# VH-VL binders against Phosphoglycolate phosphatase: the designs that were tried, part 5

Target 1, 238 residues: Phosphoglycolate phosphatase, of Staphylothermus marinus (a3dnn7)
Amino acid sequence: MIRLAAFDIDGTLTINRSSTVLCLEAIDALRKLEKNGVIVVLVSSNALPVVVGLKKYIGLSGPAIGETGALIYYGEEEIVATTKYSAKQAYLDVLEKYNEYVYGSWQNMFRLHDYALKIRKQYLSKDNEIYSLIKEYVENKYPYIKVGYSGYAIHLTPKDTGKGKALKQIMEKHGIRREETMGVGDSIMDWEFIKETKIKVAVANADPELRRKADIVTTKPSGYGVVEIVEKILDKPP

## First folded at step 1 (VH-VL)

Design fb5 (framework fv_firastotug)
Fold by ESMFold2-Fast, scan of step 1:
Structure fb5 (fold): chain C 238 residues (1-238), chain A 120 residues (1-120), chain B 108 residues (1-108)
Amino acid sequence: as target 1 above (238 residues)
Amino acid sequence: EVQLVESGGGLVQPGGSLRLSCAASGYSISSGYYWSWIRQAPGKGLEWLARIYHSGSTYYSTSLKSRLTISRDNSKNTLYLQLNSLRAEDTAVYYCARKYFGSRYAFDIWGQGTLVTVSS
Amino acid sequence: DIQLTQSPSSLSASVGDRVTITCRASQSVSSSYLAWYQQKPGKAPKLLIYDASNRATGIPSRFSGSGSGTDFTLTISSLQPEDFATYYCQQYDSWPLTFGQGTKVEIK
């Protein structure tokens, strides 16, 4: 039986990969998992207050992972940083040097460790080139920082943390074995935490690379795929 | 500010070789840009010669391929162009230039150029 | 190779005039992979326009580019004294990269 399920938010719990609108059926499925004793973990690159706010108003009791794994929220009295490094200096450097191509996420004023850059609309067709440029510049100059691209934002993250590290820390704290876990996502970047779970799930419209690595690929996209996998899990014996 | 400074030009004899350098400052040549050499003969237009990508992959003008070698030294942040079997027609100002990242192969940053005169 | 032919080869205009320079390609330039440069005597070229119509950073709004396929145009809507220069088009649709022969703009 699955005792812990970790979900990416954007593109996974939303109606599609181009919208931030939540799939309400998926949200209902998460509540159903918790009612059946499964710990639900939201995993995100968003600033911690965004993830915690979402978790709170959905009514989920499980931990939340923000800032690409750099912060874990267990409760108001227990917020844990998984790294002592900050990408802030690298972020300010990139913002000054590559301002023509990128701008800072407004969420950065609420970040401590992980910093996000947005590609300006006119350069979206060159997103891979811009990502590669920033990645090489930052990783050469700041060897303690890694650079990832989700398709939505370029994230500068301390190398010693990540979504997978944070998820493993949660599992260890709650005494959850890998064999009791499920991870669900839509982006190859989600592989970092999904690979740490037993049941590795990609929604139907996920990146081809993630769909190839996953144990299960849903027949429905984004949030509708989450509904599909949750029903499948809950309809099996423990 | 990103700056490119070419050097190694001057008077050279036909049949000889030359090695031009392009020192970059304010930016790493190993980043994500393509870097090119472009020349301009006196009173004439621009001619593209060669490029190198940050990964080290190279591409050359078909007409000059057998005589050109483009290379780089990341530790010195310097781009090089080796030209062999020099002829009078190779007399030109040689520029190094950075590919503009927002376009396929437009050039946004240029050096000041170094003059090569091939004469006996 | 794609050959680029600019017209006119030279022109003389007064401050405030609208100046139009054309660039014709011997083959279709896909995706409008065409740039325009300004070069002043003794100086390196300066990027003005890329992808046929996008202004490079810091380039005044009086410079504009248009066109597709084989016909491209650079327009300077109100010529200023500092615009005295030679202008070059460049295609980057196919190898090798090629430039036009240049258009010299002389302010009266």
Scores: ipSAE 0.000, ipTM 0.378, lowest interface PAE 21.4, mean pLDDT 87

Design fb6 (framework fv_firastotug)
Fold by ESMFold2-Fast, scan of step 1:
Formats: structure tokens, sequence, C-alpha cells
Structure fb6 (fold): chain C 238 residues (1-238), chain A 121 residues (1-121), chain B 108 residues (1-108)
């Protein structure tokens, strides 16, 4: 049986990948998982307070992963950093060099390790080209930083951490084996944590690369796909 | 499963140019990864030539940049390598490969079978 | 450019032997962005190890990688007949991408 299920938020628990509006049916499904004894972990590149706030108001008791895995929230008395490095120096450098194309995410004032850049609206049609330029510049100059693009923001993250490292630490703390886990996401950036789970799930509208790697691709997109997989897990427990 | 098939090799004359194709199946080349061209001269080691990011940004070997062009046709899901001013030293098997993931730090995990290019008059 | 030098350039070993191949970089390879490939005669290279120590999907447990900075090692704990091949290291930390010269392993 599944004892832990980890979910990406944006594009996975929302109504679609271009909206931040939550799919309420998906939220209900998460509550049903927890009621049936499954630990629900929210995984995000957002600043920790954003993820923790969502978790609290949904009513989930499981841990939360923020800053692309750099921080784990187990409770008010237990917030754990998974890295000693910060991407702040690289972030400030990129703002100076590429200010024409990018600006800093407002969430950065609430970040410690992972820093996000937003692409200016007039350059969105060249988002992958700008991402590629920044990735090459940063990873060459700052060997301890990796660069990813979520479709929403370019993230500068210490290389020694990630969503997968954070999820593994949660599993170890709770005595959960890989065979008892499920991971669900919509972006190739989610592969880092999904690959650490037994049941690897991509929603129908996920990146093609993630759909290729997943064990299960839902028939419904985003939050509706989450409803689908949760119903499958609860109807047919091992 | 992702598969890559190279074509366009064969016998070419010194001073001419070649255009190699790499047809990808099982994955859209515009949706992820870098895509690289690598060559191997007979009995020699591997030499990286060029890569293209799924967004279209291109990167070249410093020594060959002036003679190389990497490109793609997303509608055909095909990568191309153009090499100009051919020399006998360009004789090699040319491979295309799916390169470094834009998030995962994995190396070249999928390779084509290669196409032999022989430069002689 | 980061130059990668492999040692030895060739070796011969018996089935069951422990084989060690080293790759030395002319400059530090950050974050262990180093991969190992296996190439059998007439075939394309196959990824074995990435990020210096992570085994690629489907690769047998007898293959392992280690090292950081400038010194990296590929180990085959118990050589099998199918391991006859040339092995290459490759760094992807710095541009341009570079490969080692290769190490040929012959099974006797």
Amino acid sequence: as target 1 above (238 residues)
Amino acid sequence: EVQLVESGGGLVQPGGSLRLSCAASGYSISSGYYWSWIRQAPGKGLEWLARIYHSGSTYYSTSLKSRLTISRDNSKNTLYLQLNSLRAEDTAVYYCARDFSYYDSEGMDVWGQGTLVTVSS
Amino acid sequence: DIQLTQSPSSLSASVGDRVTITCRASQSVSSSYLAWYQQKPGKAPKLLIYDASNRATGIPSRFSGSGSGTDFTLTISSLQPEDFATYYCQQYDSWPLTFGQGTKVEIK
C-alpha cells in the first residue's frame, strides 16, 4: 500500500498549467488520501511560506517542501535546510547582467537558498532562449548552482539539493520505503522527486519528457488527473 | 522509447560541404534536452561538435565553429549538422545524441547508430 | 578547455577481475559533472555513470563511479564477457564539452 504521496502544486493541483486557481476536486482528493492514512507532501519551488500556507488552509498534516527542495517544513518547531549554499550571489549577478530580459520574483524577499527570476512580458516568446543563456552563464560561473525553468520562473538552486533530496529525507525520517510511495507532477523539473517514488505519475497535460518517464499518465489534465489517480489508489489498495 | 537515426553520410570531396540528418522518434526535440552531434575518426576517440537546446540556442566546438551549423526542423522532428570546407581529417562516424537534460544533470543517454562520412577525392 | 586524461590507455583482464579506470581533469570539474560511457566495437557509446557516481538506468551494479574535483574513477567490480569495450569519461561542467581519450578493456 501507498503510505506517502508527493504532489507538485502549480500545474498539478491547479485547474490547468496557465492558472494558479486550485482544482477543488484535487484538494478534496488530497484530504481523502490523508483520511485513509496516506502522508501527503506538497512539493514546490515557491518560497516556503507560500507552500506552508497552502498546506495549513487545506488542512494537511504532512510535511511541505519549498524552495525547490532547499527547505522542508515538518512543523513550526522543525524547519530544516537541505543545503548550506545560497544562490543569492548568482541571482544578483544575473539581475545586473540580464536586467533587460529578467526581473526578480517578489517571493525572493522570503527566500534563503533558491532564487527566482521572472522573464519580462515582452520577451516571453523567447523564454527558452533566455533561460538557456542564463543557465549557461550561471552554471559556468557558479559551479555550485544549477538553473531550471518551471514555465513560471527561472530558478537558481544549489546543486547539492533538490526536490528529490528533500523527499528522500522526509521518507527516511518517517521510515517510508520507496515501494510505499507515489509522486505526481506536470513539469520535467518534477522528475527529480518523482523518480524517487515507486508509482511515478504525470498528469495528461504534463511536459512530454515527464510523460515519457512516468509509469502512469492520467487521462485528465492537472488537478483532474490528480482526482483520477487518487481514486485509483483508494479503490484498489494493494 | 526515444530513437535517433542518422543519415546523409557517404563519400564527399575535399573542399565541399555535407549535411547530416538525425531523425528523432518517441520524443519531441523542441520539448526538452540539449541535442548534440559527436564524431569519431577511425580508431580514434570521441569529439563533441555542437549542441542545440530545445529552444533553438546553439553551441559549438571552438575549433570548428566557423565550419559548423547545427539546426533543426521541429515539424519533422529532425536535427541537422552542416559542415563546410571539408578536409580529410573530417572523415569519421558522426553520431547524434540526446544530451544534458535542462534540469537533470544526466549525460548523453540516447545515441543514434552513427553515419560514416569519408572525405576523399 | 578542460582536458581529460584517462589511465591506463588499454588493459587486459580476465572474467571476474576488478577493473579500475581513472580520469584526471586539467581543471576542477565542479559539482561532479562527469559521465562515463561504454563503447563496443561498431556501436554507439552507452551512458554508464553520470554526476560522477550515479548509475544510469539499466546499468548493472558491478559498474560504479567515484571521485570529485580533478580525479575520477570508474570501477567494474567483477568483469563479465560483455564488458569488452572502450570506456570514455566526459565532463559537462565547462564549455566546450570534452571527452577523455578512452581506455580499451580486453577480456581474456
Scores: ipSAE 0.000, ipTM 0.398, lowest interface PAE 19.5, mean pLDDT 87

Design fb7 (framework fv_firastotug)
Fold by ESMFold2-Fast, scan of step 1:
Structure fb7 (fold): chain C 238 residues (1-238), chain A 123 residues (1-123), chain B 108 residues (1-108)
Amino acid sequence: as target 1 above (238 residues)
Amino acid sequence: EVQLVESGGGLVQPGGSLRLSCAASGYSISSGYYWSWIRQAPGKGLEWLARIYHSGSTYYSTSLKSRLTISRDNSKNTLYLQLNSLRAEDTAVYYCARGPTYYYDSSGHFDYWGQGTLVTVSS
Amino acid sequence: DIQLTQSPSSLSASVGDRVTITCRASQSVSSSYLAWYQQKPGKAPKLLIYDASNRATGIPSRFSGSGSGTDFTLTISSLQPEDFATYYCQQYDSWPLTFGQGTKVEIK
């Protein structure tokens, strides 16, 4: 009996890992979970308005996690920051120093704590080297900031928060035990929140590291894998 | 408001060297994103030559990289292009051009251009 | 290098005509990192369109850009006398930066 299911968005609820187009079958599966009494939580590194907008137009009533866990949206008058720090200064510093390789995400103008950098297309073949340079620079100069790379963007995030911390706060607020939870994702960065759930799910086309750590790997990729696991969960009697 | 003014053009002997300047006004070059030099031979199209980023990193056209040096002096708000081993085919109008600011996600197009300076390479 | 080929190399049109200029890339230009410039005789180029379809500040609405991948188009919906110029496309997806050969528009 699952009472809360947390889902990464990009690459997990989309048609594949290279597109932001939603898998409508996966969206229908999320609505089905909610109609069966499961709290659906969207978990994302995107700016909060992006995640909240998606949640509202899907018609989900559960909380949303944005900015890599730095912000939780429970409702219009219940927005909670999970950290008192901001990566804004580190972000501006990196733009000045590494502009030849990276540019700022347009979403940064809507961010408070977590800041995202995009690697220029001509340098994508060197993405790991660029990520490592930025990580070393930032974590040495700003010891309260951590640097992660999702394959979509480099995120500068306060160390005292994360997707897992935000999810645990939601679970506590709703009286949900770990044994009543499921987490689904496609990136090794999603492990931070998936590890806090009972049923740890990776979609078929997820990062190899996440697939090795997960309890269940779906047979279908991305959003189609979400449909698969939701059907499996809803068939379990109470 | 933003202006770029090139100088240093004129008549140069084949085999000689060329140093062009681009004075920026209406903004600080240290606050911009990147700057390029682009040339245009008489009656021909545009050819990108070199780019310098805010960080100081430089990039050059493949065919000219051994003959080009792009640089800047932030204290003078000025960009430079050094071209060595000049040939008759280097005769062109040379433009400096600015790229967008730090918050522009797309990069590589040019929002402001100087008026250009003519370089003639002949005996 | 990505080579950009413009078509036609020149054209003549009447005031009020719809003019279409194409730019074809030898390789896919990802993220629509393609710009269009207008150059009048004796003047520096002026940015018209960036990211394939976004008009630059102060550019009249009659100018529009479209396309993706290898095929891009600049359209002037109702040609004006001041539109006599040479038009260039430019890609900024891959190094080195490259321009098309130009298209000369003559108003008659």
Scores: ipSAE 0.000, ipTM 0.394, lowest interface PAE 18.7, mean pLDDT 86

Design ga1 (framework fv_gatralimab)
Fold by ESMFold2-Fast, scan of step 1:
Structure ga1 (fold): chain C 238 residues (1-238), chain A 121 residues (1-121), chain B 111 residues (1-111)
Amino acid sequence: as target 1 above (238 residues)
Amino acid sequence: EVQLVESGGGLVQPGGSLRLSCAASGFTFSDYYMNWVRQAPGKGLEWVGQIRSKANSYATHYAESVKGRFTISRDDSKNSLYLQMNSLKTEDTAVYYCARGYRWSYYFDYWGQGTTVTVSS
Amino acid sequence: DIVMTQTPLSLSVTPGQPASISCKSSQSLLYSDGKTYLNWVLQKPGQSPQRLIYEVSNRFSGVPDRFSGSGSGTDFTLKISRVEAEDVGVYYCMQGTHLPTFGQGTKLEIK
């Protein structure tokens, strides 16, 4: 029996990977997991208020992970940073130096540790070149910061944190063993937290590399795959 | 089962225009980045351009050799990819392939059968 | 623009013998996510290109075990342990770390 299930949001709980529209059937499945005693954890690179807001209005009582693992929300009086570092100074530096190519994500006004840059429309054809330029500059000058590119945004994140580190801290706090956990995602970037779980699930339309690494690949995409795996899990004897 | 079927190729004069189509089936088309790759007679493969998914605002990228002349578009409701080619040059003569790719990854896991474009007077 | 250089441009192999193709990039293909987006594509005579290997060493579904990819940074190799008649074609390396560029291709023929 699993006692904790961790879910990526975008592309996993949504109707598909190109939309932010939630799959309501998937949301209903998450609520069913909690009614059956499973702790549901939402995992995201979004600013903490975005993830916490979603969690609260769905009616989930489990923790939430925001800012690529840098922040864990356990409750209004218990918000824990998994890192002592902030990428804010590196972010401001890049905005000033590379303003021609990038602009700040609107969510940055609600971030403390992980900061996101968007590539200006006219430079998207050189996105990997710009990303490499920023990565080299930042990681050289700020050796405690790592730079990743999701295809949507360039993220500046403290090196000593990540989605997997945050999930392990939640497991420790709740006395959950790895053998009691499930992780679900759509991107190879989700492997960092999914690899820390026992039941490793990729939705049908997930990145091929994640599908190859996963223990289970659903037959249905995105949120509809979440419904599929939840029903399968709830049918197992305790 | 994934299938990509190109159409719209033909003979056109220098300076002319042509529109290629690629019909996709067997997967959720809207989730994937789509690419055009061409091959001139007896030559190697050359990437032409890419269109990203709706999550990336359908952003397009082009090889320098076609920039300003070619436009990639897609219609997710019809599972179709398009390549509008304007101001065609003899150097654009090639077989044009539709290829499926992924976010921030430019490997292509499925290729179409190709459609031939000949630019000649 | 990353330049991809393949050697040799052509090779003739006796059936059952091994074949090796080299691919070199003008700069490192290691991406920020820790992956190296170096891929191999095969085009058999008169056919469309088909997938072979992705991210240096991973075989796509349906690709025989006799094919293997290796390498890191700027130096990559495709090996066929025992060449068969159906392996005839042009092999291309391709980088996807930046905007895609292909090697010039290596034509494999049976002797």
Scores: ipSAE 0.000, ipTM 0.409, lowest interface PAE 19.6, mean pLDDT 88

Design ga2 (framework fv_gatralimab)
Fold by ESMFold2-Fast, scan of step 1:
Structure ga2 (fold): chain C 238 residues (1-238), chain A 121 residues (1-121), chain B 111 residues (1-111)
Amino acid sequence: as target 1 above (238 residues)
Amino acid sequence: EVQLVESGGGLVQPGGSLRLSCAASGFTFSDYYMNWVRQAPGKGLEWVGQIRSKANSYATHYAESVKGRFTISRDDSKNSLYLQMNSLKTEDTAVYYCTRHYSYGWPFDYWGQGTTVTVSS
Amino acid sequence: DIVMTQTPLSLSVTPGQPASISCKSSQSLLYSDGKTYLNWVLQKPGQSPQRLIYEVSNRFSGVPDRFSGSGSGTDFTLKISRVEAEDVGVYYCMQGTHLPTFGQGTKLEIK
């Protein structure tokens, strides 16, 4: 029996991978997990208020992970940083130096450690070139920062943090063993936290590489796959 | 079963316009990047352009040879991909294929049957 | 744009013999995520292109074990251990690390 289940949000709890519309059946499944004593953790690269807001209005009591693992929300009086570093200075530097190519994500107003850059529409055809330019500049000048590109945004993240690190800290705080955990996601980027769990789940429409690494691949996509795996964990068929 | 069906090809004069469509079925269309690839008679494959998913703000990318003349769009509610071709040149004569791109770096796992565009007087 | 160069452009093989196709890119195809987005596509005579190999060495479902891909950086190879009649067609390498580009194609013929 599992005691903790960690879920990616976008593409995993939504109706599909191109929408931010929540799959209400999946939300109901998360509530059922908590009613059966399972701690539900939401894992995201979004700014912490976005993740916490979602968690509160769903009615979940478990912790939330924001900013690609840099922040853990345990409660209003207990917000923990998993890193002492911030990419803010690197972000401001890049924004000024490469202003012609990039602009800041609106969510940066609500970030403390992980910062996101968007490529201006006119330069999207050169996204890999711009990403490589920024990566070389930042990683040489700020050796404690790593640069990643999702195809959606360029993220500047402290090297010493990640979604997996945050999840392990939550497990330790709650006395949860790896053998008592499940992780669910849709992107190969989610592997960083899913690999730290015992039951590694990919939804049917997940990245092929994640589906190959996972222990279980659901038959249904996105949120509908979450319903499927939750029912299985609670002794119900899909 | 995954299917991609192109339509809208035909004969058009230089300087003319044509709109191609690609109807997708058997998968969650909105989750995929979509591409147009063409092949001139007796020549190799040439990538024309790409439109990404809603998560990437429907970002579009084009081959230099068509930039400013061609526009890619999609309608996720209709599971359809479009290519609006303006200011057509004889060099645009080709079979146009619709193909899906599962992930950012994993392109072209399923292809349509193609639709022929002939630009001549 | 990344230039993809294939050699040879044409290859004639006796059935049961091996075939090897080289693909070279003008720049490294190693992406920021640690992956190399080099793919192989096959176009049989009179047919649409069909999937063969993705990310250098991974076979798509339904592709026979006799096909194998290898390489890194800028140098890539597609090998067919024992060519069969159904393998006739034009093989294209393509990169997805940057804006997509195709090699010029290698025509495989029997005899």
Scores: ipSAE 0.000, ipTM 0.409, lowest interface PAE 20.5, mean pLDDT 88

Design ga3 (framework fv_gatralimab)
Fold by ESMFold2-Fast, scan of step 1:
Structure ga3 (fold): chain C 238 residues (1-238), chain A 123 residues (1-123), chain B 111 residues (1-111)
Amino acid sequence: as target 1 above (238 residues)
Amino acid sequence: EVQLVESGGGLVQPGGSLRLSCAASGFTFSDYYMNWVRQAPGKGLEWVGQIRSKANSYATHYAESVKGRFTISRDDSKNSLYLQMNSLKTEDTAVYYCARVGYYKSWGAFDIWGQGTTVTVSS
Amino acid sequence: DIVMTQTPLSLSVTPGQPASISCKSSQSLLYSDGKTYLNWVLQKPGQSPQRLIYEVSNRFSGVPDRFSGSGSGTDFTLKISRVEAEDVGVYYCMQGTHLPTFGQGTKLEIK
């Protein structure tokens, strides 16, 4: 049986990968997992308050992972950083040097370790080139920072943390073994935490690389794929 | 059946412009990264550029030889890929192929190729 | 850019004999996911390129088992155990670990 299920948010619990609108059927599926004793963990590159707010109003009791794994929320009295480093200095440097191509995410006001850059809309067609330039610049100058691109934002993250590291810490704290876990996502960036789970799931419209690595690829996209896999795990009639 | 059909090739003078099209059929075009590859007469294959899917913000990459002159775009509603070629040089004379990046099992490989369209740049 | 170097540039083989083509990359093709994205492409005379092998050793559907790929890191080999007339063409190795680059091609001809 599965005792813990970890889910990416954007593109996984939403109606599609270009919208932040939640798939309510997917949210209902998460509540069903919770009701059946499964610990539901939300995993995100968003600032911690965004993830915690969502978890709270869905009614999930499990932990939340924000800032690409740099922060874990176990409760109001227990917020744990998985790294001592901050990408803030690298972020400010990139903003000044590459201001023509990128701007700071509004969520950076609420970040401590992981910092996000948005590509200006007129340069979205060159996002890979801009990502590669920033990655080479930052990783050369700031050897303790790594650079990732989710398709939504370029993230500057301390190298000693990640979504997978945060998930493993949660599993250890709760006494959950890998064999009791499931991970679901839509982006190759999610592989870092999904690979740490037993049941590795990609939604139908996930990145091709993630679909290739996953144990299960749902037939439905985004949140509708989450409904599909949850029903399969719980094996309950409609 | 899965198919890619290129069009828009022709004879142009140096410094001119040309737009190539690639029509996709038999698969969900919007899910795939697409590439342009060219072959000069009697020479080998040369990668020109790539455009990713909407899920990856239509990100583009180009070979250094065409960077700044060529632009790749796509229209998922029409299942079509485009290559806008500006400031053409005689060295751009080649057959231009549309190629699909493999999904799932064959990631990183070109699993479907078009028939090619010929571009000749000469005076 | 990663440079792909093929040897030999041309081969003349008697039907039924084996053929071997080598491909060397200027740097390792091992990707961060543990996979090596080295592929082989065949272009028959007067035709568009066609898929042959992906990820070093995997044959695409419809490719005869007389074709095999092997290698790791920077050194790769394509072997044809028993060359047939239909195998004539130019063989290209191609890396997909970084921005795509092709070898210069190896022309296979029948004696």
Scores: ipSAE 0.000, ipTM 0.400, lowest interface PAE 21.2, mean pLDDT 89

Design ga4 (framework fv_gatralimab)
Fold by ESMFold2-Fast, scan of step 1:
Structure ga4 (fold): chain C 238 residues (1-238), chain A 122 residues (1-122), chain B 111 residues (1-111)
Amino acid sequence: as target 1 above (238 residues)
Amino acid sequence: EVQLVESGGGLVQPGGSLRLSCAASGFTFSDYYMNWVRQAPGKGLEWVGQIRSKANSYATHYAESVKGRFTISRDDSKNSLYLQMNSLKTEDTAVYYCTRDYYGSGRYFDYWGQGTTVTVSS
Amino acid sequence: DIVMTQTPLSLSVTPGQPASISCKSSQSLLYSDGKTYLNWVLQKPGQSPQRLIYEVSNRFSGVPDRFSGSGSGTDFTLKISRVEAEDVGVYYCMQGTHLPTFGQGTKLEIK
């Protein structure tokens, strides 16, 4: 039996990859995991309050990872930063230099280390070119910052942290061995934390690169795939 | 069962405009990249363009031959894909197919519609 | 853009005999992930194109095992071990490593 399961949120616990609407069946599955003694960890690039709020209202007791791994919430009295660096200066620099192409995410008001940029609608057809341009500029000028693109936002993240580093710290704190873990996601960006788990799961509609790296690819997409894998792990009752 | 049904084709004069539609059913349309592929009479298949899913910000890419004249769009609430064709040329005469990109891969097309015919002539 | 060249452009085969179609790309189709995104599509007379093979050698569900794909880099082959009447149509190779491009097609006919 696994003792810890880590889940990406957007595209993994939602009804599909194009919506932020939660798959209620997936949320029910997460609750079932916890009732069976599995620690459920939500992993996200969102600002910490967004992830913690979701965790609390679902009724999950496990830790939450926000800001692409830069922050871990263990409880109201125990919030841990996994990095000493902040991408804030790089973010402000990019906003000024590339304001024609990008704007800041509203969640940046609630961020400390990881900062998100949105591509303006008129430039979405050139998203890969804009991402590459910003990546080259930032990584050359700020060698301690890495740049990633999820398809939703461009994230500027300190290089010394990530979703995988945060998950490993949670495992160490809880005395969980890799062999007792499962990771589930939909984006190649999720590979950073999924690779640190024993059971590596991609939902059916995940990025092809993630599906190729995963041990298990569900037959159903997004949240419905989460239901599928949770039922498999817990075994259906007679 | 996955189904793609194109409509909106017809006869149009050179320099004219036409809007094609593709109605999708049997799958979660919003998760997939969608493509338009055309076939001129007696000729082979030619990729026209692609629109990505909302997860990839509805990014669009076009074949050089149609860039600036054609615009791809989608309405996920209606499970519909569109191709707005402007400044039509006789060379645009073809059967137009909408195709589903396997799980948004951009790498291969797994389902095709029946096609709709566009004829550009005087 | 990558140019895809098919040979032959037409092929006439007696039922039960094998058929082979070649596809060459102007550039390597090996992608940075180590995969080669070369696919085969079949268009039967009067019908829409239908899926056949993906990533060089993988058959889509429902495709008979008499069909096989092989190749690497810039040279690819589609083989039909024993041609049947239902196999008549135009076969296209297609690359998805870059923005999609198709070969010009190979018409398979029964003698």
Scores: ipSAE 0.000, ipTM 0.428, lowest interface PAE 18.2, mean pLDDT 89

